# VH-VL binders against q9umr5: the designs that were tried, part 297

Target 1, 268 residues: q9umr5
Amino acid sequence: SYKPVIVVHGLFDSSYSFRHLLEYINETHPGTVVTVLDLFDGRESLRPLWEQVQGFREAVVPIMAKAPQGVHLICYSQGGLVCRALLSVMDDHNVDSFISLSSPQMGQYGDTDYLKWLFPTSMRSNLYRICYSPWGQEFSICNYWHDPHHDDLYLNASSFLALINGERDHPNATVWRKNFLRVGHLVLIGGPDDGVITPWQSSFFGFYDANETVLEMEEQLVYLRDSFGLKTLLARGAIVRCPMAGISHTAWHSNRTLYETCIEPWLS

## First folded at step 12 (VH-VL)

Design pi20 (framework fv_nofazinlimab)
Fold by ESMFold2-Fast, scan of step 12:
Structure pi20 (fold): chain C 268 residues (1-268), chain A 122 residues (1-122), chain B 112 residues (1-112)
Amino acid sequence: as target 1 above (268 residues)
Amino acid sequence: QVQLVQSGAEVKKPGSSVKVSCKASGGTFSDYAIAWVRQAPGQGLEYLGYIIPIFGTANYNEKFKGRVTITADKSTSTAYMELSSLRSEDTAVYYCARGSYDSYGYEPFDYWGQGTMVTVSS
Amino acid sequence: DVVMTQSPLSLPVTLGQPASISCRSSQSLVYSDGNTYLYWFQQRPGQSPRRLIYKVSNRDSGVPDRFSGSGSGTDFTLKISRVEAEDVGVYYCMQGTKWPFTFGQGTKLEIK
């Protein structure tokens, strides 16, 4: 009776991370068919995001086809960006709730608390030199690295995030916007104690200006221009914002209170 | 000054695997990428793949995906290229080359290793 | 994959005369950032390749000024204004704009 749920994991992650989430769903919505996609696991999560989008697209098509009443997406961390692109490139998706679980929707700029071996001390200021090149753009992290001090390089070199956000022109932008607007609900989840997503407000379409002052979604050009439909979705009452303090990056999918507050209400 | 030193020549049987090393000296190993390029006798250059040690994983030319594995050990400043299911067509000189941060930004192939001859014969 | 085509493949030149090598790509090499990731390499007999030119026209440190690169979009040229004996070898163009990165077939420069 409940719509199927498709789960897309994050960076250096796999389906195993969602065992608690599956328990919660089974308790509150028994009989829900939950598919956690085992694609681009571990190190393969560093593959270019457009490659991941293609692979996940092939996996979700038969699931969506078998669910004429619709499906829900739960997309964690980097996986939230994969889901953003899926909703834009699929002209026939039937997604009701897109639940973005601590995903850097406006990009990442900062060292991580959890992944220090990936982001060495002081790498924040120097990653732009690697990322904004054809070499760097073959790695998922660089696809959403958004250095506010080199915004011109981000806008011109980003092969993924700048395009799906409508920050740089693309021939498919109008179709991508139309497809994205088919979503029933955009549920944004994140919080100040995440420790990885920087700034944490990126999960809510906020981001740094050139002085590293965070500007919220309504102050972003992509919102004001309605580049991919955020202003339209907000006007329809389709955007849900669910911030929660006290949750670290690896705990979003295993915190019962978060599940009950932010996820459970959207799994009809 | 930076230098890339590769392991010595190898002779392998068809169906086996070969693992070539590339040890970097000078500079910070994590500041650059290591690419692998091969050259069959009398032929041109062919790109296999590259690794950015800071990210801990590699990208491969689709032609070699499934047979090539590129890794890096930051503690020894050494990159490796392993090629499996060897065929006679894999006989070539294998080169490592780096891309680095310089005053012009991030540019590939500024330094090359000396090359490693891999011969695949019965 | 982007195909890189060089011409000529064999280039005999008299010492002191100019030499010119063409490189053409099957697709534009202009990246979204406005840069063109086209490179030229020299491989002397028995040696590893060395980079001469990066991003179409920029000479690496230590490369003699008799070497120059030019071009745009899909058509590129490497010129040697006055060929010297040490210039003997094979010259390769390479594109780094689109993965997988690809090389031209190589042009063998020989003294007549």
Scores: ipSAE 0.631, ipTM 0.820, lowest interface PAE 1.8, mean pLDDT 89

Design pi21 (framework fv_nofazinlimab)
Fold by ESMFold2-Fast, scan of step 12:
Structure pi21 (fold): chain C 268 residues (1-268), chain A 122 residues (1-122), chain B 112 residues (1-112)
Amino acid sequence: as target 1 above (268 residues)
Amino acid sequence: QVQLVQSGAEVKKPGSSVKVSCKASGGTFSDYAITWVRQAPGQGLEYLGYIIPIFGTANYNEKFKGRVTITADKSTSTAYMELSSLRSEDTAVYYCARGSYDSYGYEPFDYWGQGTMVTVSS
Amino acid sequence: DVVMTQSPLSLPVTLGQPASISCRSSQSLVYSDGNTYLYWFQQRPGQSPRRLIYKVSNRDSGVPDRFSGSGSGTDFTLKISRVEAEDVGVYYCMQGTKWPFTFGQGTKLEIK
């Protein structure tokens, strides 16, 4: 039968956002046990990511224990970063497919018309000052703010993303890499019309250089150094890339064509 | 340049709520942490929480979580601290403070409000 | 929570003499960026606190040079080289490295 699916939501989101996704899974894989985690909903999604990782870890342990054949993760937006850290800190996870649904895997740098109440369209150049401080790092958004013009500050002050990407040293880095490499498939989904994730290629481990030119995953130091296992996973044939145009940020979990093309094939 | 002006003294009954305001003038408001601290008569400083207005939410000292709410109105450059279920031990001067930026980042508590005395008595 | 412990709690000083206040943290205050987020504040009677020192040893603009901060890791000191009448008040250390941010108990400086 089908492996259980665990869903982790994004920023200012809740389990309700996934009602269409659950309908699609029920249609194509009837009998699948799908658990959408109701933790850090709404404004609580702004809690520091390491706090969220701890809470989600406590929730996923019993689900994984009941499924010796393995589980799948579907992790949306900011939730994809939570899942990245879960796979690194859990020395006994049994995740087969990790489906990252438009998540800023290399970070976020950009104003957005879709979230302008959080990010006024002209402030991206100044957020580094508050984000790269202990005060800013107590907010999830700052945990993955990656200003390409202040990469030294990002590397030194990021309490989360720089560490899980292996961009800054950590005592647990070797264990985190070993744990992450146990994943069966890393399925990366995203697209140019998202409108929120900036650059959109961050969902595929691409990111801006100092001139705001996007360099793809294979040109990133984290890939070239194999800091947490991307190069090893790619060589193993375990990375799936599924870009799709025409999908806005809030539609990734409710688009049938996207589901059939990018998600359904990985829900064994 | 930067001034923080707080609302006036309040006398409240046990079990009620109080909402103290802190209006900022001069400089920008939205991208600075606005911090709330209190001081009971003759006692030391106690951290309540802080808000970064651009993010629209606050972080609270666990001791006060569930009773304290910190909000900000960007259109009026005003931060608010609301404390519910008041007890006599909540009698204190409540201060708001804002930091500043130097070339190396954010530094807290550069500017302080004048303080608001909240007295809880039956 | 990081506990901040000050000593002495009461500091009577003769005018013109030096004064020294100790602050000890229960954990290292070094942040990942290499900075130590330790601050010193002065509160004169009836007034709001004011920041004197940020990041251990950096004196704020307008603060007299007779005030100096030093220390590392868990042990910090605020020194006043020659106490003046205007220095009367309570002095607080604070850590901003780890949430929740915490203050020491305060040291009351009085002229004897």
Scores: ipSAE 0.750, ipTM 0.883, lowest interface PAE 1.2, mean pLDDT 90

Design pi22 (framework fv_nofazinlimab)
Fold by ESMFold2-Fast, scan of step 12:
Structure pi22 (fold): chain C 268 residues (1-268), chain A 122 residues (1-122), chain B 112 residues (1-112)
Amino acid sequence: as target 1 above (268 residues)
Amino acid sequence: QVQLVQSGAEVKKPGSSVKVSCKASGGTFSDYAMSWVRQAPGQGLEYLGYIIPIFGTANYNEKFKGRVTITADKSTSTAYMELSSLRSEDTAVYYCARGSYDSYGYEPFDYWGQGTMVTVSS
Amino acid sequence: DVVMTQSPLSLPVTLGQPASISCRSSQSLVYSDGNTYLYWFQQRPGQSPRRLIYKVSNRDSGVPDRFSGSGSGTDFTLKISRVEAEDVGVYYCMQGTKWPFTFGQGTKLEIK
C-alpha cells in the first residue's frame, strides 16, 4: 500500500551504500518496494549528467508505469541533480515526494575529499578554467561546479545546472518548469557538518555571492524569478526543509535519527 | 618550457596490448586536459580520449571505448594510454598533447609529445 | 559526430603566392558561451602537429602574421598571404565544441 521508492546514488557511489536506508524503510513501512538504481556506479558517476539523466529515465519509466498511485524519489548528493533533471524532462512522471539528500542544488564550490588525493588545497580557485570548457563539461562534477568568482563563465558554459535552474535561457524551460511543478513534495536535507557539499546551504538552494557570503534560497534570482517553480512550490506548501548538524557526507543514508526526522514522514 | 616526452616505439602482435607513456616537465600537470590522438601512416588525426588528472578518470571516443584506458600519475607527472586487443589497423603514431590557459579559458593542444610509433604486425 | 570537411585535399602553391584552405562543419561550432571552438594545426614532414590558430582567428605566439583564420558558424578559412618554403606540410582543422572532438581530413600544402 506504500508507494514504491526509487533511490539514486551520488558521486563515486553504488547501491551498496544504501543498505541501512533500506533496513529503515522496511522497519517503518513494511512492504514498500524499494529499487536502488545500479547505473553509473563508481567511476561512471563522472559521466556527463545529461547522459546519466537519459539512462536513469529509461530505468524509472517502467517503475512509474507500474505505480499509478505514484512513487517517491530519494536522491543522494550528485544524484539529487539527476533527479532534478528527471522531473523536468519527464512529461508524465508521477513523483510524490522528491527527497534530496545533501545534494548541491545550486552547485558546488569547494574541495572534496577526493580532490585532496591529487591536489593541494588551492585547487578550488582554478577549476573554473577547465570546467567551463567543452572538455570539462564532459565530466559530471564540472556540470555543477559553480564558481562564485566567475559567475559569468558558469552561466554561459554550464551545460547542465545553469539550464535546469533556469539561470540561462533554454527552449524547453517552460515545459521543464511545468513538469517539475507536478512533484508533490520537495524535501531538502543537508547540514553544516557534511564536509563535502560546499557551501552546505547549496542543499537548500542557498549559495555564495561574489564575496563568498551565503545568500539563502529566497534571495536567489532563481527563486525570485520562479525560474523552475521554487516560489510556486513554497507558496503551495510543498517545500520541506530539514537541516541536521553532526552528519558527515557519507552518513546521510545510514543515520537513523536523520531517517526518522527527515525521510520517514514523506514515504506515504 | 613545458615539454612532453613519450616512451619509445613498440612492435606488437595482434591481440596484445600496448601502454604508451607521456611525461610532462615544466609547468603544472594536474588541472590540464591531457589528450591522446593517433595518426595512421599517411592518414589524418583521430581523437582517442583525454584525462583531467584531478578527476581520476578519462573521457573516451566511443569508437575506442572498451579497448582504450587513459590514466595519470601526478607524482611522476605522467599520463598513460593503454590500447588492448590490438589489430593491424591500430598501427599509427600515438601523440599526447596538453592545452594551455588564456585569460579565463582552456585552449587544447598547445604542447605536443614527439609521438610514439606503434606497429601491429605478425 | 560532427563531420569536418576540408578542401582542397592537395594544394600545390608557387612560393610567394597566397594559399587558402577551407574547413566546413556538419553543424554550428558556436558553444553556449558564444565562443567558437575551431582550431588550425600545421604538421611539417616528420614532426608533431603544431597549433597555429585557436578559436577561429587567434594566432598563437610565434606564428607569423602571414597566417590568418576567419569564419563563423560552419564555414572557416585558413589563409597564408605569402607561402614560404617552411610552410610545406599538412594542415588540419579541428572542432572542440562537441564531443567527440573531430579533425578535418587534412590539406597537404606542396611547393610547385
Scores: ipSAE 0.783, ipTM 0.902, lowest interface PAE 1.1, mean pLDDT 91

Design pi23 (framework fv_nofazinlimab)
Fold by ESMFold2-Fast, scan of step 12:
Structure pi23 (fold): chain C 268 residues (1-268), chain A 122 residues (1-122), chain B 112 residues (1-112)
Amino acid sequence: as target 1 above (268 residues)
Amino acid sequence: QVQLVQSGAEVKKPGSSVKVSCKASGGTFSDYAVSWVRQAPGQGLEYLGYIIPIFGTANYNEKFKGRVTITADKSTSTAYMELSSLRSEDTAVYYCARGSYDSYGYEPFDYWGQGTMVTVSS
Amino acid sequence: DVVMTQSPLSLPVTLGQPASISCRSSQSLVYSDGNTYLYWFQQRPGQSPRRLIYKVSNRDSGVPDRFSGSGSGTDFTLKISRVEAEDVGVYYCMQGTKWPFTFGQGTKLEIK
């Protein structure tokens, strides 16, 4: 039988968004137990990411306990960051494939039409002012806002992403790295036509330098220093990169070709 | 100059709700966070919560969660604080206050409203 | 929650004399960015509070230089080098390092 699949949604999202993904899984892997976690839906997705990690952890523990052969995670958008932290804080996780579906793994820096419905004025150049404060860090989007023009502020004030990426020291960093490295496969999915995740290469651990030139994963200090295990995973052959053009942010979980190419092969 | 003007005094019965407004003039409303704090007569200050209008949502002190709702209307540059299930111990002056951004980040309470007295009488 | 404790609660002072108010936090107020989010407010009778000091020691525009803030970690002090009649009121410290943000109980400065 197939390992259970746990799905974690993104910002302003809910379990309903994954109905097509569930159809695809049922077609190719009939009998798979798929649990779409119905926590922090809609506006609750703005709660601090560490609060979300705790809630999702409590939901995930009994599912993992019932599956001694392991589980798979499919984590969409902001949900991919929740799953990053889950894999680090859980000293007993049994995740085989962690499928990161267009998640801002190195952070977000950009205005999009999708985000502008939430923020009616451009937020790109000025969001650092509130985000890098105790006030802003009580909101999930500020937890992974990564302004490349104020990188020192990001490194020092981010209560979430800078810590899970090992960009700032934390007492638990060694344990978090050890736990994360237990993952079987890290499957990274994203693409240039996403329109929300900016830069789109953030889904592959690439990100802007101070001149807004994208540097890929292998040029990042977090990779070069192996801060949470990316270099080790890559050397082990455990990182899968699956970029695909032509897919908008809200379509990653409902595109059949994407599913067949990037997701289906990793659902043992 | 920036000014915060609050709605007038209210007298409410136990179990009812009250909604206090805070209208900002001058400056860009959406660039600031708006905090709500209260002060019972002759007592100290207590933090209720705050809203960041650009996010369209608020953060609440757990002590008041479920009873307090903070909202903002960007078109009128007005923040609101609604407190439900009122008790006599909710009798207090309710203040709105904004913060500003500088090179060190967000600094709270640079401008305060004049306060709104809410009296909960039996 | 971080508990903020002020002392003294009542501070009678003679005009022109110095005054000192202590504020102690139950936990360190140093945020990950190295900043300490400790604030001092003055509330004159019948008025809204006014911020005097932000981040421990930075004086707001228009605040007389006789006011100074100092401290680190968990222990903070507001000093008035020479008390004037207009300084009568209640002084509050506040921490903004950890949510929920909390105030001290206040210190009433009175002329004797």
Scores: ipSAE 0.777, ipTM 0.899, lowest interface PAE 1.0, mean pLDDT 90

Design pi24 (framework fv_nofazinlimab)
Fold by ESMFold2-Fast, scan of step 12:
Parts: C-alpha cells; sequence; structure tokens
Structure pi24 (fold): chain C 268 residues (1-268), chain A 122 residues (1-122), chain B 112 residues (1-112)
C-alpha cells in the first residue's frame, strides 16, 4: 500500500542506472510500484528541457491518475530540473515527496571530469557565448547553464531555468507557483564530493555570486521573493535538506546509507 | 583565412543514403557551430540542422523525420551531414556554414562552404 | 514554424537606382534578451550565400555602406541606395529567434 514511485534520470543516463535503488526500495517497501521512465536516454538527454518536460508529463499522467492517494518522484541530476517544471506546469499533480537527487537547482557553472572528453576545460569561461543564444537554448545543458559573471545574460536568455525559478517574469508564474506548492515534501540531497554539480550547493538552492562566493538558499532573491514557493514550503516544514559527504555524482542512486538516511523515510 | 571545404558532387538512387563532409581550416574547431542548409534547383534555402561540436550532438529540423544525422570529428576539424532514405525531392545543393562565438557572443553564418550537389534519380 | 514572407519576389532595377526588399515574419522576432535575430543574405549566381546584415541593421565587414537593414517586430527592410552590377543575385531574410530557423522565399534582383 505504498504510493507508487516515479524515477527520472539525468544527463547521458538511462533506467539501468537505478537497479540498486529499485533493490533498496523493494527491500524496505515491498510491493511498491516503481516506474523508471525510459525517455530521453543517452544523447537524447541533450534535447531542450521543455521538450523533455512535455514527454515526461505525458508519461506520468496515467501513473498519477491510477494513484489517487498520491505518488513520489525521485529525480536525479538534470532530471531534478525536469521534475521542478513538471510540478509547476501540472495543475493536477498529486506528488507527495519530490526527492531531488544531486540536481543543479540554481544552475551549473563549472568544468567536470565526468564530461571532460566531451567538453573542453575552457567550458566554464566561454560557454555563456553560445548558451545565451537561441542556438544554445536548444540544448538541455544551456537551459541551466548559470554563469555568475554574466548573470544579466542568464536572466534574459535562459529559456528554462530563469523562468522556472522565477528569476525572470513569465505570464504563467502565479499558476506555476500555485501548482508547485501542492507538493507534500521537497527533499534535497547532495554533497561536497559529487564532483560534477558545481557548485554542489546548487542542489540545495545555493549558488555563486559575482565573486564566486556561494550564497545559500535563504540569501537568494528567488527565496526572499518566494518566487515559486520555497519560503512558503520552508515555513510549512516541507523542505528536507540531506547533505552527505563521500558520494560521487554517479553513486547517489547506489549508496545504501544515503538511501536509508535521505530517501527511505519519504516513501510512505 | 577561415575556409570550409565540402566533398564533391554525388548521384544517388532513391532509398539510398548520402554523407557530405565539410572540413574547416582556420580558427579553433571547438569555438564554433556548424549549420547545414540545402537549396533545391531554382528554390530557396532550408535549414537541416546544426551541431555544436563541444556537445557532441546536433539539433535537427523535424521536417526530415529522423533521416538526417550531423556529426563532427574534432581530430580532423570535419563536420558531416548524412541524409538517408533519399527521395527525388532531396535533389539539392547542400551547404555547410559556420557560426562563431568570440568576444561579441554568437553569430551564425559568418563563413559558408562551396556547396555539394546531391542528385537523386532512378 | 515562423513563416518568413518576402516581397517582391522579382525586382528588376535600372543600374544606379535604389532598391528595397521587404521581409515579414508571422510572429515577433524579438528574443527574450531584447535582440532581434533577423539576418539578410546575398547569393550571386553560381555562388554560396554571403551574410550581409546581422541582427536587423548591423553590416558585416566588407559589405558596402549602400546596403542597410532596418525594421522591428515583424516587418523588416533591406535597402540598396544605388544598385551596382555586382548586386545581381537572390536576397534572403532569415529568422534565428525560434527553432526551426526559417528563410524567406528569396527576392531576385535583376538589372533591366
Amino acid sequence: as target 1 above (268 residues)
Amino acid sequence: QVQLVQSGAEVKKPGSSVKVSCKASGGTFSDYAISWVRQAPGQGLEYLGYIIPIFGTAEYNEKFKGRVTITADKSTSTAYMELSSLRSEDTAVYYCARGSYDSYGYEPFDYWGQGTMVTVSS
Amino acid sequence: DVVMTQSPLSLPVTLGQPASISCRSSQSLVYSDGNTYLYWFQQRPGQSPRRLIYKVSNRDSGVPDRFSGSGSGTDFTLKISRVEAEDVGVYYCMQGTKWPFTFGQGTKLEIK
């Protein structure tokens, strides 16, 4: 009688990455219906995030309809941003726990060893030139690239993250906020040894200022203005922060201690 | 001295595939995007897709129904456009063109290849 | 898709006279960053296209000052103040504001 769980993967990823997570859920919550969505796998994860949101929306609607008592989302890495938008665009979602597993919620600004063969080491300083254009915004990475030295370009050109975070105005902002606030719990997971998400505090709505000093969630304008409901959720007691050291980016979904500490308690 | 040099003309049968190359010289290959545009005889220009080499993948115009594939080989500074399931209406000159991002941001189509004539006939 | 409509399709001009080409888009070309991603290209017979104007009104290096671009929103114009023989060719507008990026049908400039 556990609520169904829907899993959304990340960049260059697929459902196979979650085999250990499925094992853990089956051990602690036997009988749970877990659906790992096989959409936008591998290189298709580079498709524009709004396209991914639409595809995942079509997949989750029948699952949510069959579970009137609610569902849980576990959304990994880039998938956490897809889930942020799903919760905002769906007038009728019934999500109880939204578990964000090392996702760059305030954006990404940094080179990664994981993508080194694909991306040059100069990615950090120069990516803003192509990303903040209509050409760049057709790629998911550019949708959440957040260069703190060109914050004006990010705010004006980002077609996804700046809008979903309420950092730039959008006609649907009030409705998106109302929809997002229907979530039962926002569970934020991440840590300093991730090695991919930069800054790692982005997973907790912290981010760089213009001097590359990290400001935490409560110092962000999106929180202070309550642009999509973070301040309201925190006041409600609905935000859970679960940082854990010693976990690399590809290990969040396969660490038993992480699962037992940060995920298991929210899978009613 | 930026130059884009394309492969030679091709004559293909309906249902086959064609792969056109575009070799870039001058500049740093990772500092630009490559677009592919075609022009049927006596007709206008049509955007096929483009690749940003540092991402390792491309964006395609849905109009080609999954028939187009654009790739890049950084070691040879060469971009490729492959079009499959060829039809007579695919007869066109195929162009590659560069867009650069430098100190002023991104600007498309600053240099064009010479074009490659692809004729599809039975 | 954003539809780009050019007029006229055929433009016969006497040498030394001015020429004007219009381009209309089916929706506004102003991107969220305030830039208008409207481009003009020239294609001489048997040659590849060449970019003349970027972002509505900016002339590329080496493009003669007799070429000028103007417009806003959905209506744009390319003007040639004094047509020279080398200007013969087809002129295309293009929008780069929304994917898929689209071209106008072209305007053939001919000397009469």
Scores: ipSAE 0.778, ipTM 0.901, lowest interface PAE 1.2, mean pLDDT 91

Design pi25 (framework fv_nofazinlimab)
Fold by ESMFold2-Fast, scan of step 12:
Structure pi25 (fold): chain C 268 residues (1-268), chain A 122 residues (1-122), chain B 112 residues (1-112)
Amino acid sequence: as target 1 above (268 residues)
Amino acid sequence: QVQLVQSGAEVKKPGSSVKVSCKASGGTFSDYAISWVRQAPGQGLEYLGYIIPIFGTAQYNEKFKGRVTITADKSTSTAYMELSSLRSEDTAVYYCARGSYDSYGYEPFDYWGQGTMVTVSS
Amino acid sequence: DVVMTQSPLSLPVTLGQPASISCRSSQSLVYSDGNTYLYWFQQRPGQSPRRLIYKVSNRDSGVPDRFSGSGSGTDFTLKISRVEAEDVGVYYCMQGTKWPFTFGQGTKLEIK
């Protein structure tokens, strides 16, 4: 009766992280078929995002085919970017709710306690030099590294995020936009106490300008040009924003109040 | 200033594995791509793979499917290349190399190790 | 994979004369950022390779100005304006635009 739910994990993550989420879904929507995709786990999450999109696509096709009534996606952190691309490249997806759980939708720029061993404090300002090269673009982190002080390099060298956001032209942009717009609801979740996603407003399509002042979604060129359909979705009433304070990056999938407030209403 | 020093020559039997080290000194280690290339006697250069130590994960040339593993130890500023299931065709000099940064961005292969001869014979 | 083809493979040259080595790629080497990731390396007998040229035409520090790189798209050239005895060795082009990164076969420059 309930639509199946497909879960896509994040950076250095695995299916085990979602055990609490699965308990919540079972309690509120008993009988829901939940598939947590166990691909690109741990260090394999560093593989190029287009490679991950291909692998996840192969896994979701049979699930979607078995559910003519539709499916829901819950996509956590980096996984939200994978899901963005899936919805664009699949001309036959039947996704109702796409629930983006603290994902850097406009990119990442910042050192965090969680990822400090990957991003030493001096690396934030210097990572652009390796990331915006063919060597760096073979790693997922560089695919969505968005240095606001080198926006021209991001726009030209990003092999993934700049393309799916329509920030740089691509021959498939029109088809990708049409496919993405087939989604029923885009549910954006994030908050100021995440501690990893920087700026946290990236989860809501906000991002830094050159002075590191955050501009919200409606001030972004991506939105104003309607490059992949955000303005159209908002006008259709299909975008849901659910910010919540007090939740750290690794707790989004294990907080009951968050689940009841931001996720449960969009599962049918 | 920057120097890459590789481990010594190895003689291996077919079917065994070899692990070559590349120790960096002078400058930083973690934020550069460390590449591994090889050269069979009298032949050209072949790219095996590379690692960016801060990410901890390597990229491999599909040609060496399942046989090559590249790792890095940031605490000792040392990169490693392990090649398994050795055959006579793997006889080659193996090089590590590191890039540099300038105003044009990242440039590969600025610094090279001295090379490690690996001989596979019965 | 991108195939890199060098010509000639053997280049006998008289001291003081110019030398030219061609490198052709099977696909354009222009990356999305507008840069061309084409490199030239020199390997003297018994030594590790050394980078001479990065991104088509930029000469590395310490490389004599008699070495120059040029080209665009799929066709590239390394020129030595006046060959010296120390230039003997094998020269390789390499593309870094698309993984896996690939080398040309090498051109052996020798004194005739």
Scores: ipSAE 0.797, ipTM 0.907, lowest interface PAE 1.0, mean pLDDT 91

